# Ledger of designs, part 98: miniprotein binders against p81326

Target 1, 226 residues: p81326
Amino acid sequence: MLHFGGFIMEINHISKILEKEREEYIRNKVEEYLKQGFSKDDAVNKANQSWRTYIGHRIQDVIYNLLKKFLKDSGLKVTTDKALNNRNLPEELDKVKRLIAINYGEYLFLPDADVIVYKVENNDIKIIAIISVKNSFRERRFETTYWKLKLKESPVTSHIKVFLATPDKDNEISYKCPNGKPKKMRIILEYELDGIYFLKEDFEETEKAKHFGKIVEDIIEISKKL
Short names: E, the ipSAE of ESMFold2; O, the ipSAE of OpenDDE; V2, 0.75 times the mean of E and O plus 0.25 times the DockQ between their complexes.

## First folded at step 7 (miniprotein)

Design nq9 (at its last look DockQ between E and O 0.50; V2 from the best seeds 0.00; counts 0 for: pae E 7.8 > 1.5, pTM E .738 < .8)
Fold by OpenDDE base, look of step 8:
Structure nq9 (fold): chain B 226 residues (1-226), chain A 81 residues (1-81)
Amino acid sequence: as target 1 above (226 residues)
Amino acid sequence: SKLEVEIEVRGNRIEIRIEDGKIRITIEVPDEEEAKFIAKIIKELAEENPDDPEEKLRELVKLIEWLALMYGAKVEVEIEE
């Protein structure tokens, strides 16, 4: 049984694995794009972009599966925004969808919710947390913050915790003030979000910035207060 | 003693035998290329000389579980008594 405490060693191995996978993936994609008639530079750029998308989805899937597994015994349920993008939802998921929807007047839209944690008690659904998974902050740096603020505006959704999970490979938000210079993104994300969970060891830990291994405990604790 | 690990790849299926087959792990992945890649990683890890074979085995099992999760693989473990 993967004890979450052993997760730290596993992350280092995952990083090594992912790096090896990246090299092979990039090589193969470059060759593919060259065969399609792209220049070498374009092929490399496209391959790198493809990798970012690919690895982002993989990390998201891993986090989803981990949370689903580790929260099961607590009676908590896990779903995704993708699973909610269906016309014919089971009643439970339809309720979940409605309970995370953001009002834009004539329209309701869902926040970006890579993972949604909820509980069912006495046939009532309570949304506990939304986890946004980001592999890098090159694009949409404050998107998760936007959704948190939007959720906070409604009494229906204001209780929903919003967490960010990231490996932060480029150390964009791992430290608040490296070399005495404040990192705006880290400070804002930590301030606005309910937590940041790092899939790495080398980061500045705070009350809100923790190792991903703590997310299960934190979610369970939150669930008890709802 | 080195953890003796035998790894065979057959299509999209990886068979791992540990301790002369006392532990048999089967990994089925969606893609054959992924199977080869995963097998290579497992092999490299297994070839690392651990100071503690039991710790190495635990590490290897954890890695396999992670790989399975990462690649959407099915993992079956058989332990011969």
Scores: ipSAE 0.018, ipTM 0.472, lowest interface PAE 4.0, mean pLDDT 85
Fold by ESMFold2, look of step 8:
Structure nq9 (fold): chain B 226 residues (1-226), chain A 81 residues (1-81)
Amino acid sequence: as target 1 above (226 residues)
Amino acid sequence: SKLEVEIEVRGNRIEIRIEDGKIRITIEVPDEEEAKFIAKIIKELAEENPDDPEEKLRELVKLIEWLALMYGAKVEVEIEE
């Protein structure tokens, strides 16, 4: 009996699937880039970068689908930055977009909000949380904290919780003091963000750093206070 | 000690038959290219030689559940007799 039920407690099997998928993906992409005239070294580098983007989208899709499924019965709705950047937005999503936009004078930009949770009450929209999904911390390591700080600058957006969801496969932020020395990235992310949710079992759990399985309960509790 | 698994791809659908069809799993994915790739992964995992066929079946079921989440796939399971 296969069922789409319960919450995923451990996704260690994702490593096996992703490794096999990665091998095929990289092989095909290298061939593609070689045909475009890139050197072998450049083709390999581009293929690896392409893979990181690809896998990031896959993980975002999983998180979106899980949250959409498990928050529906609590009156909470979920959308994505991709959906908000589409042409001809429905009125509801246009309102969501405007409620998270950050003003830079003549320009309005969305924060990096891979997944957005909101509720609709009496035709009013309240943004509950945004979730940033990070596959690795090799690039733009503190971008999520920047957006949290920008959201805090306005009373219209200061209530929005900013969460980080990550498999953290390379253990870049899994522990506060590995080998007895503080890990700067983990310490700063945990201090500045409203929560870090790990898509794995092996990490140092704290009040803010939790198993991803806790995120639904946390979001529901926050929504009751807003 | 070997779990018998048959896998067939038809368009964007993957049909998995376990134990001579007693367990039939149908996976519908967004397109044919993804179906072929996913079927290859499932076949490679199913061909590993486990010490315990029951554990292998549980591992396969977890893989299918995860693939459904990862690829936005619809999964239907039929169990007979």
Scores: ipSAE 0.013, ipTM 0.351, lowest interface PAE 7.8, mean pLDDT 79
ESMFold2 (binder alone), alone request of step 7: mean pLDDT 77; pTM 0.721
ESMFold2 (binder alone), look of step 8: mean pLDDT 77; pTM 0.721

Design nx1
Amino acid sequence: SDEEEAKFIAKIIKELAEELGVDEEKLRELVKLIEWLALMYGAKVEVEIENGKIRITIEVDGKRIEIRIETDGLEVEIEVRE
ESMFold2 (binder alone), alone request of step 7: mean pLDDT 62; pTM 0.497

Design nx11
Amino acid sequence: SDEEEAKFIAKIIKELAEELGDEEKLRELVKLIEWLALMYGAKVEVEIENGKIRITIETPDGRIEIRIEDGEVEIEVREKK
ESMFold2 (binder alone), alone request of step 7: mean pLDDT 64; pTM 0.509

Design nx12
Amino acid sequence: SDEEEAKFIAKIIKELAEELAKKYGVSEEELKEKLRELVKLIEWLALMYGAKVEVEIENGKIRITIEVDGKRIEIRIETDGLEVEIEVRE
ESMFold2 (binder alone), alone request of step 7: mean pLDDT 59; pTM 0.455

Design nx2
Amino acid sequence: SDEEEAKFIAKIIKELAEELGDEEKLRELVKLIEWLALMYGAKVEVEIENGKIRITIEVDGKRIEIRIETDGLEVEIEVRE
ESMFold2 (binder alone), alone request of step 7: mean pLDDT 62; pTM 0.483

Design nx3
Amino acid sequence: SDEEEAKFIAKIIKELAEELGLSDEEKLRELVKLIEWLALMYGAKVEVEIENGKIRITIEVDGKRIEIRIETDGLEVEIEVRE
ESMFold2 (binder alone), alone request of step 7: mean pLDDT 63; pTM 0.510

Design nx4
Amino acid sequence: SDEEEAKFIAKIIKELAEELGVDEEKLRELVKLIEWLALMYGAKVEVEIENGKIRITIEVDGKRIEIRIEDGEVEIEVRE
ESMFold2 (binder alone), alone request of step 7: mean pLDDT 63; pTM 0.498

Design nx5
Amino acid sequence: SDEEEAKFIAKIIKELAEELGVDEEKLRELVKLIEWLALMYGAKVEVEIENGKIRITIEDGRIEIRIETDGLEVEIEVRE
ESMFold2 (binder alone), alone request of step 7: mean pLDDT 58; pTM 0.395

Design nx6
Amino acid sequence: SDEEEAKFIAKIIKELAEELGVDEEKLRELVKLIEWLALMYGAKVEVEIENGKIRITIEDPDGRIEIRIETDGLEVEIEVRE
ESMFold2 (binder alone), alone request of step 7: mean pLDDT 58; pTM 0.422

Design nx7
Amino acid sequence: MSPEEEEAKFIAKIIKELAEELGVDEEKLRELVKLIEWLALMYGAKVEVEIENGKIRITIEVDGTRIEIRIETDGLEVEIEVRE
ESMFold2 (binder alone), alone request of step 7: mean pLDDT 58; pTM 0.417

Design nx8 (at its last look DockQ between E and O 0.23; V2 from the best seeds 0.00; counts 0 for: pae E 8.6 > 1.5, pTM E .461 < .8, other shape alone 9.112 > 2.5, unsure alone 67.742 < 70, placed apart)
Fold by OpenDDE base, look of step 8:
Structure nx8 (fold): chain B 226 residues (1-226), chain A 80 residues (1-80)
Amino acid sequence: as target 1 above (226 residues)
Amino acid sequence: SPDEEEAKFIAKIIKELAEELGDEEKLRELVKLIEWLALMYGAKVEVEIENGKIRITIEVDGKRIEIRIEDGEVEIEVRE
């Protein structure tokens, strides 16, 4: 049984596995796209794009499953924005959906909420945290920050913690001032968000920037204060 | 759903890691890795290690994948 404390040691191995999986995935996709009539260069590019999407979903699913498993004993519940995108929601999930919705006047929209952690007490739902999962920051660099700021604008949602979970493979936000140069993205994300959790070991740790292994305890602690 | 190809891939990775790890501590690490793989695929994984034989059972989407590793040979069986 994976103990959350032992989770740190496996991350490096996961990265190796993912790299091996990538090689095979890319090869297969390249072949597929070549059969569709794309050039070699186009096939490679398309395969790489497909991989980014694929691996992003995989990491999200892993994080969801981990949080669901490790938070269960604390009585906390976990869902996803995808699960909330249903016409017929159970009462509990319908309430969750309403409690994370952002007001745009005539419209309510959900933030990007890859994972949503909430508790049920006396038939009342309290949203604890939203976790945004990003594999890379090539696109939508400050999207999570946008949602955090929007959630802060309403007394209904202002208490919701917003966390970013990332392996940060390209070291875009792993360090604040590598080589004495400030990394704007790291500084802004750390400032605006409630926490950044890294699925890697090689990063600059701060009060808000932690290893993903600490996210469960942090969420539990937050839940006790609500 | 994991198919035979996915099972083969997992088996290959497990085999490679098993070869690298050689000792009991490394085997425990391998088990943890398999559990991670299970999480990645939304599968239930059971690992049995006996006398140098590794049996891995993966249950996902109503399918059962059995991976047997013995003496460097890998056998994969997929059951519905």
Scores: ipSAE 0.034, ipTM 0.514, lowest interface PAE 4.0, mean pLDDT 83
Fold by ESMFold2, look of step 8:
Structure nx8 (fold): chain B 226 residues (1-226), chain A 80 residues (1-80)
Amino acid sequence: as target 1 above (226 residues)
Amino acid sequence: SPDEEEAKFIAKIIKELAEELGDEEKLRELVKLIEWLALMYGAKVEVEIENGKIRITIEVDGKRIEIRIEDGEVEIEVRE
């Protein structure tokens, strides 16, 4: 029988497979864009951007499937922002959507919440946590902190934990003070968010910055307090 | 994605291999790899055991990942 402790990632083998896939993906996409009439430089840039989008979605799918499998027996349910944007939304998911929406006057927007964890008790829905999945921090570096701050503004959403999950393969937020100098992005993200969960082994662990394998236990413990 | 029944079957086979081969650390690494790949790629997994050699074939998105365990060593090969 599989159990949480037996689900351990071996990132070095996976990274080798992903690098070969990246090379093939880029090559094929460059040829496709060249046939569409783009210059060589444009085709390469578009292919690299396409890969970053593709791999980011794939990592999000892994996280969703992991949480769905490991939280099932704890009475916790998992959905995604994609599912909440479907036209034919079931009543349960419609309630989830309403419980995380942020009011901007005439407009309602969902926060950047790739994965949402909630529970249902006696037909009441309680949002436990949202997880934002970031592959890199080159753009929209602090978007997740903005959404945490917006959720804190209302008593109906202020309990929602906001987590960031990332492989951070380029070490953009792995350490707080590399070479004795504060890394602003890591420090602000850790201060404002409820947790950062790394999909790698080499990073500075703190009470809020942990290996991704701890996220299930943390979510379950939080849910018991609500 | 592989379902929970497939994952339980794979874990059972790996536990039996750990007892027979005696290298628990390497078999733990194999379990990690198999579970991660299956979840990441939605892969079909086949396990072959013959003459003390273990071959695990993972097929995903038209690519094949072959994992061989021989004499306690794990080798990984990726093809189209």
Scores: ipSAE 0.013, ipTM 0.226, lowest interface PAE 8.6, mean pLDDT 74
ESMFold2 (binder alone), alone request of step 7: mean pLDDT 68; pTM 0.578
ESMFold2 (binder alone), look of step 8: mean pLDDT 68; pTM 0.577

Design nx9 (at its last look DockQ between E and O 0.17; V2 from the best seeds 0.00; counts 0 for: pae E 15.0 > 1.5, pTM E .385 < .8, other shape alone 10.401 > 2.5, unsure alone 67.183 < 70, placed apart)
Fold by OpenDDE base, look of step 8:
Structure nx9 (fold): chain B 226 residues (1-226), chain A 84 residues (1-84)
Amino acid sequence: as target 1 above (226 residues)
Amino acid sequence: SDEEEAKFIAKIIKELAEELGVDEEKLRELVKLIEWLALMYGAKVEVEIEVDGKKIRITIEVDGKRIEIRIETDGLEVEIEVRE
């Protein structure tokens, strides 16, 4: 319990750290785009877009590393969809890939799976959870819910928990009914997904909407039931 | 470059330390923040507490480059050593 408390406070500072990085990143990118002949306004817009992509990957990497570290002692393993996008996979990862694949008749496709948590018991692989990491919900707001629903359609994948992890910097899904008005996106995401984990403190906590600090415990608990 | 990243991390740590102020509790918080920074940048962090509440030595290794941060009650010293 104590190790997680310190972890919780640290995550809350990520946004501040990232904002400091953003200023420098944006400045450098603006200069780069100006040198390429873009207008000042275009350069700023492109820099901001580049930042969103960059920071999204950074947050994914952090979450991956954290989960990998904190789940290691429980014997759970962590991988990513990127790691599975290889022609020559080790046997273990090849099995993981097959166990998360969604059937589209003639084709199998992988869900968006920024982080995949699984266990190996008696040479059998069990997929425990998929974590989707979203920094912002400007694009593809319900993509994670689509994958959850698709995974639910097969007895092979129906047990896989799908979680969303987000700092939700713009407070798009932090509250269900701010000022008495329902936030459609929060309500739908919380209903369809197995959990939403916030990398911040300012949110409406529910049974499914929790601080990111609880994700490790929740995953471990799920793993014991599988 | 790895050096630029190391310098950037050092700068962030320094700024955070200045913002948080220097007391024992804040130093501990700073250490945690440094550990997070290390995770974010794929760095190895070693923290040594020399004197409870007075001095913390933090070594960050990024791609073979070492940054040593000494946090004392009177200030923050950051030394960057590039080891070949």
Scores: ipSAE 0.122, ipTM 0.571, lowest interface PAE 3.5, mean pLDDT 83
Fold by ESMFold2, look of step 8:
Structure nx9 (fold): chain B 226 residues (1-226), chain A 84 residues (1-84)
Amino acid sequence: as target 1 above (226 residues)
Amino acid sequence: SDEEEAKFIAKIIKELAEELGVDEEKLRELVKLIEWLALMYGAKVEVEIEVDGKKIRITIEVDGKRIEIRIETDGLEVEIEVRE
């Protein structure tokens, strides 16, 4: 069995490890888009966008599998928004989906919830936490905050903790006041969310901004209160 | 404990690097990368790589609490199993 502390320290650098493959990935994607008839400038732009999506999904998968592995002995289950979008849902997942859905009158939407942690007690499902995984903050920077605020509006969902997990390789939110100037994005995310978990070592640690290795212990502690 | 398991795996990697005639640090980094990929896919990962001019195939399979690492090169096959 992998040593949890040792493994978690290595995962803090997952995006750096995957960057070894970036140049080949971009080259192959540019060639693919050129074959589809895009100009070189468009192909390059699309390839870079494709890489950001690809590496984001890879990091999501690692986080999902890590949480699934280390939380199961505590009676906690893990699923994803992709699994909840399947048309043929098992009864348990259908209940999870309904317990996190946001009501907009005649429409129901799932929040931005890459990874969902829940437990089953007495055939009843309790949602513990939702983790949004972001590799960078290039677009939709505050969508996780919006979903936290929406979840707070209902007694059914107000207990759900909303976390952000990120390698933040470009230091977009790693420090509150870099060079003495408040970083709006970091300050707002930390204020509104229940926690930010960095998949790297170089960041300003606070009560809510922590090393990713703390997330398992935090989730277990929260689950004991529910 | 988890620390004892990590020390055991490190010892095995050291012995394997000496047996294969490859750099221990390079082998350790590659094994860690493949372990992370296996956890990412939640399944079997097989990678063929070159280390110090020697072609090495590394297979990592994750099945519940069992992690199996198989390292192959010309004329040698080593299997490492981590249980519990």
Scores: ipSAE 0.000, ipTM 0.188, lowest interface PAE 15.0, mean pLDDT 75
ESMFold2 (binder alone), alone request of step 7: mean pLDDT 68; pTM 0.535
ESMFold2 (binder alone), look of step 8: mean pLDDT 67; pTM 0.527

Design ny1
Amino acid sequence: SKVEVEIENGKIRITIEVDGKRIEIRIEDGEVEIEVRAPDEEEAKFIAKIIKELAEELGVDEEKLRELVKLIEWLALMYGAKEE
ESMFold2 (binder alone), alone request of step 7: mean pLDDT 62; pTM 0.491

Design ny10
Amino acid sequence: SKVTVEIENGKITITIEVDGKRITIRIEDGEVTIEVRAPDEEEAKFIAKIIKELAEELGVDEEKLRELVKLIEWLALMYGAKEE
ESMFold2 (binder alone), alone request of step 7: mean pLDDT 61; pTM 0.485

Design ny11
Amino acid sequence: DAKVVEVEIENGKIRITIEVDGKRIEIRIEDGEVEIEVRAPDEEEAKFIAKIIKELAEELGVDEEKLRELVKLIEWLALMYGLKEE
ESMFold2 (binder alone), alone request of step 7: mean pLDDT 59; pTM 0.448

Design ny2
Amino acid sequence: SKVEVEIENGKIRITIEVDGKRIEIRIEDGEVEIEVRGSDEEEAKFIAKIIKELAEELGVDEEKLRELVKLIEWLALMYGAKEE
ESMFold2 (binder alone), alone request of step 7: mean pLDDT 59; pTM 0.451

Design ny3
Amino acid sequence: SKVEVEIENGKIRITIEVDGKRIEIRIEDGEVEIEVRTDEEEAKFIAKIIKELAEELGVDEEKLRELVKLIEWLALMYGAKEE
ESMFold2 (binder alone), alone request of step 7: mean pLDDT 60; pTM 0.467

Design ny4
Amino acid sequence: SKVEVEIENGKIRITIEVDGKRIEIRIEDGEVEIEVRVPSDEEEAKFIAKIIKELAEELGVDEEKLRELVKLIEWLALMYGAKEE
ESMFold2 (binder alone), alone request of step 7: mean pLDDT 56; pTM 0.393

Design ny5
Amino acid sequence: SKVEVEIENGKIRITIEVDGKRIEIRIEDGEVEIEVRAPDEEEAKFIAKIIKELAEELGDEEKLRELVKLIEWLALMYGAKEE
ESMFold2 (binder alone), alone request of step 7: mean pLDDT 62; pTM 0.483

Design ny6 (at its last look DockQ between E and O 0.01; V2 from the best seeds 0.00; counts 0 for: pae O 11.5 > 1.5, pTM E .479 < .8, unsure alone 64.924 < 70, placed apart)
Fold by ESMFold2, look of step 8:
Structure ny6 (fold): chain B 226 residues (1-226), chain A 86 residues (1-86)
Amino acid sequence: as target 1 above (226 residues)
Amino acid sequence: SKVEVEIENGKIRITIEVDGKRIEIRIETNGLEVEIEVRAPDEEEAKFIAKIIKELAEELGVDEEKLRELVKLIEWLALMYGAKEE
């Protein structure tokens, strides 16, 4: 764990690291939006929205690359929902897509899975886990729980573990009862999901709410049973 | 999959190779400032990596105890940007 342990410490600081670039990012984006004809107030609002999207994508990229690297020696493969939306998918990824897709009558949709872990055994693909990456909970607070519930409706997908990974910079779900009042979002997310993995050190740890560094071990253990 | 580190006389050279991507990082200090140069296949990612490493070197300090953590952070950054597929 020395190798992965070092990455765990650095991962827990990812939001702080990226936040240091916020001022320059916002300034550049405000200038860009002003040149597009937006008012100063609109440009600032749009720049802040852009930053939230940007930092979320960066955290997702980090998680994808870490899982890809540290799971490959265990025979586990990693892809993303973005990769599954590409045209002319390789056969392997097309099978992954079909194994997580949810049927809505004449329409077939992928869950918002962000990162997908699977294995290939005997030319068969088994989906192990889906990781939803959230930097903030300003909206789409319970989308991950919706997809978990939909996956549970079919025997083909009911085994798939659904995890949430988050730095939770603003402490929206870090504690179950801050100031003695139940935090609805934390309570529901922890109840419905298979795990919440925090990319920070300060949070209330439970059987389901863990440090992000535990996620590789957990996924490997699940894959052995599947 | 490979990280090579060379440390001599206030110079640190790090070569990271992950999934066929090669990133070279040079860190040099004169006692007052830390200079960092990053070479990577993608110019924008090289710039981002350089900024992150510079900020972390300032936070951690460039002493022997913290160098091990810095190397692991650099490998982490290489995973983020060196192995990205298009």
Scores: ipSAE 0.000, ipTM 0.308, lowest interface PAE 10.3, mean pLDDT 76
Fold by OpenDDE base, look of step 8:
Structure ny6 (fold): chain B 226 residues (1-226), chain A 86 residues (1-86)
Amino acid sequence: as target 1 above (226 residues)
Amino acid sequence: SKVEVEIENGKIRITIEVDGKRIEIRIETNGLEVEIEVRAPDEEEAKFIAKIIKELAEELGVDEEKLRELVKLIEWLALMYGAKEE
């Protein structure tokens, strides 16, 4: 119990910690791009883009490590799409890769799957959940929804839960109807996805929209029903 | 939504009108490499769409049948991303 409380606190502060690093990171990158011959405006823009990528990966790594740690005792395994992006996969991961593949007729493609949770029972693999990690929704508002809908189209993948994890720094989806106006993005994401998990405290909680601290329990519960 | 597709000499132009937004996609291929340019009201949206199209084009190929599938996917993406918060 104590470890979970400390964990929740760390998650809530991830965005704040990363924001502190941002100023230094941007400054360093701007200098780097200026040395490469870019204009000041271009250097700033590139630095900001680099930061978005960097912070996204860091949050993803944190979430991956947390889920891996907390799900281990339940016998659940965790991997990533990056780990699956290899020509020479262990048999287990090769099976995982095949079980999340989406059919496009002549081709199979993988959904964006920042984190994949699965179990192994009697040498059979069951995919439990895919977690998409997003820091902001500026570029990819409904990408996770697309993958969820595609996964639903096949009986092979239709059971896979798709969750979104986000700090939602800009409060894009934290509330359904702020100031009496419905936020379309929140409503659609909550409707289409199996859950939204916030790495923050300031959000409107619903049956599907929860604090990230609940994701482990929810995944374990789902795993028992599969 | 309105989707217009023009294909000429390895150049594909896709124009999508969704919710008052116009997205223009140019795909150029020599059969080996694919160059993609996307113009959208939102620059980040354009970049994202360009990335997805590039990945799909590289994997699917750029024959007419595959392009039709790509167009459908692009239309879907445009619809999803064009959804402004009212």
Scores: ipSAE 0.000, ipTM 0.186, lowest interface PAE 11.5, mean pLDDT 83
ESMFold2 (binder alone), alone request of step 7: mean pLDDT 66; pTM 0.568
ESMFold2 (binder alone), look of step 8: mean pLDDT 65; pTM 0.555

Design ny7
Amino acid sequence: SKVEVEIENGKIRITIEDGRIEIRIEDGEVEIEVRAPDEEEAKFIAKIIKELAEELGVDEEKLRELVKLIEWLALMYGAKEE
ESMFold2 (binder alone), alone request of step 7: mean pLDDT 53; pTM 0.331

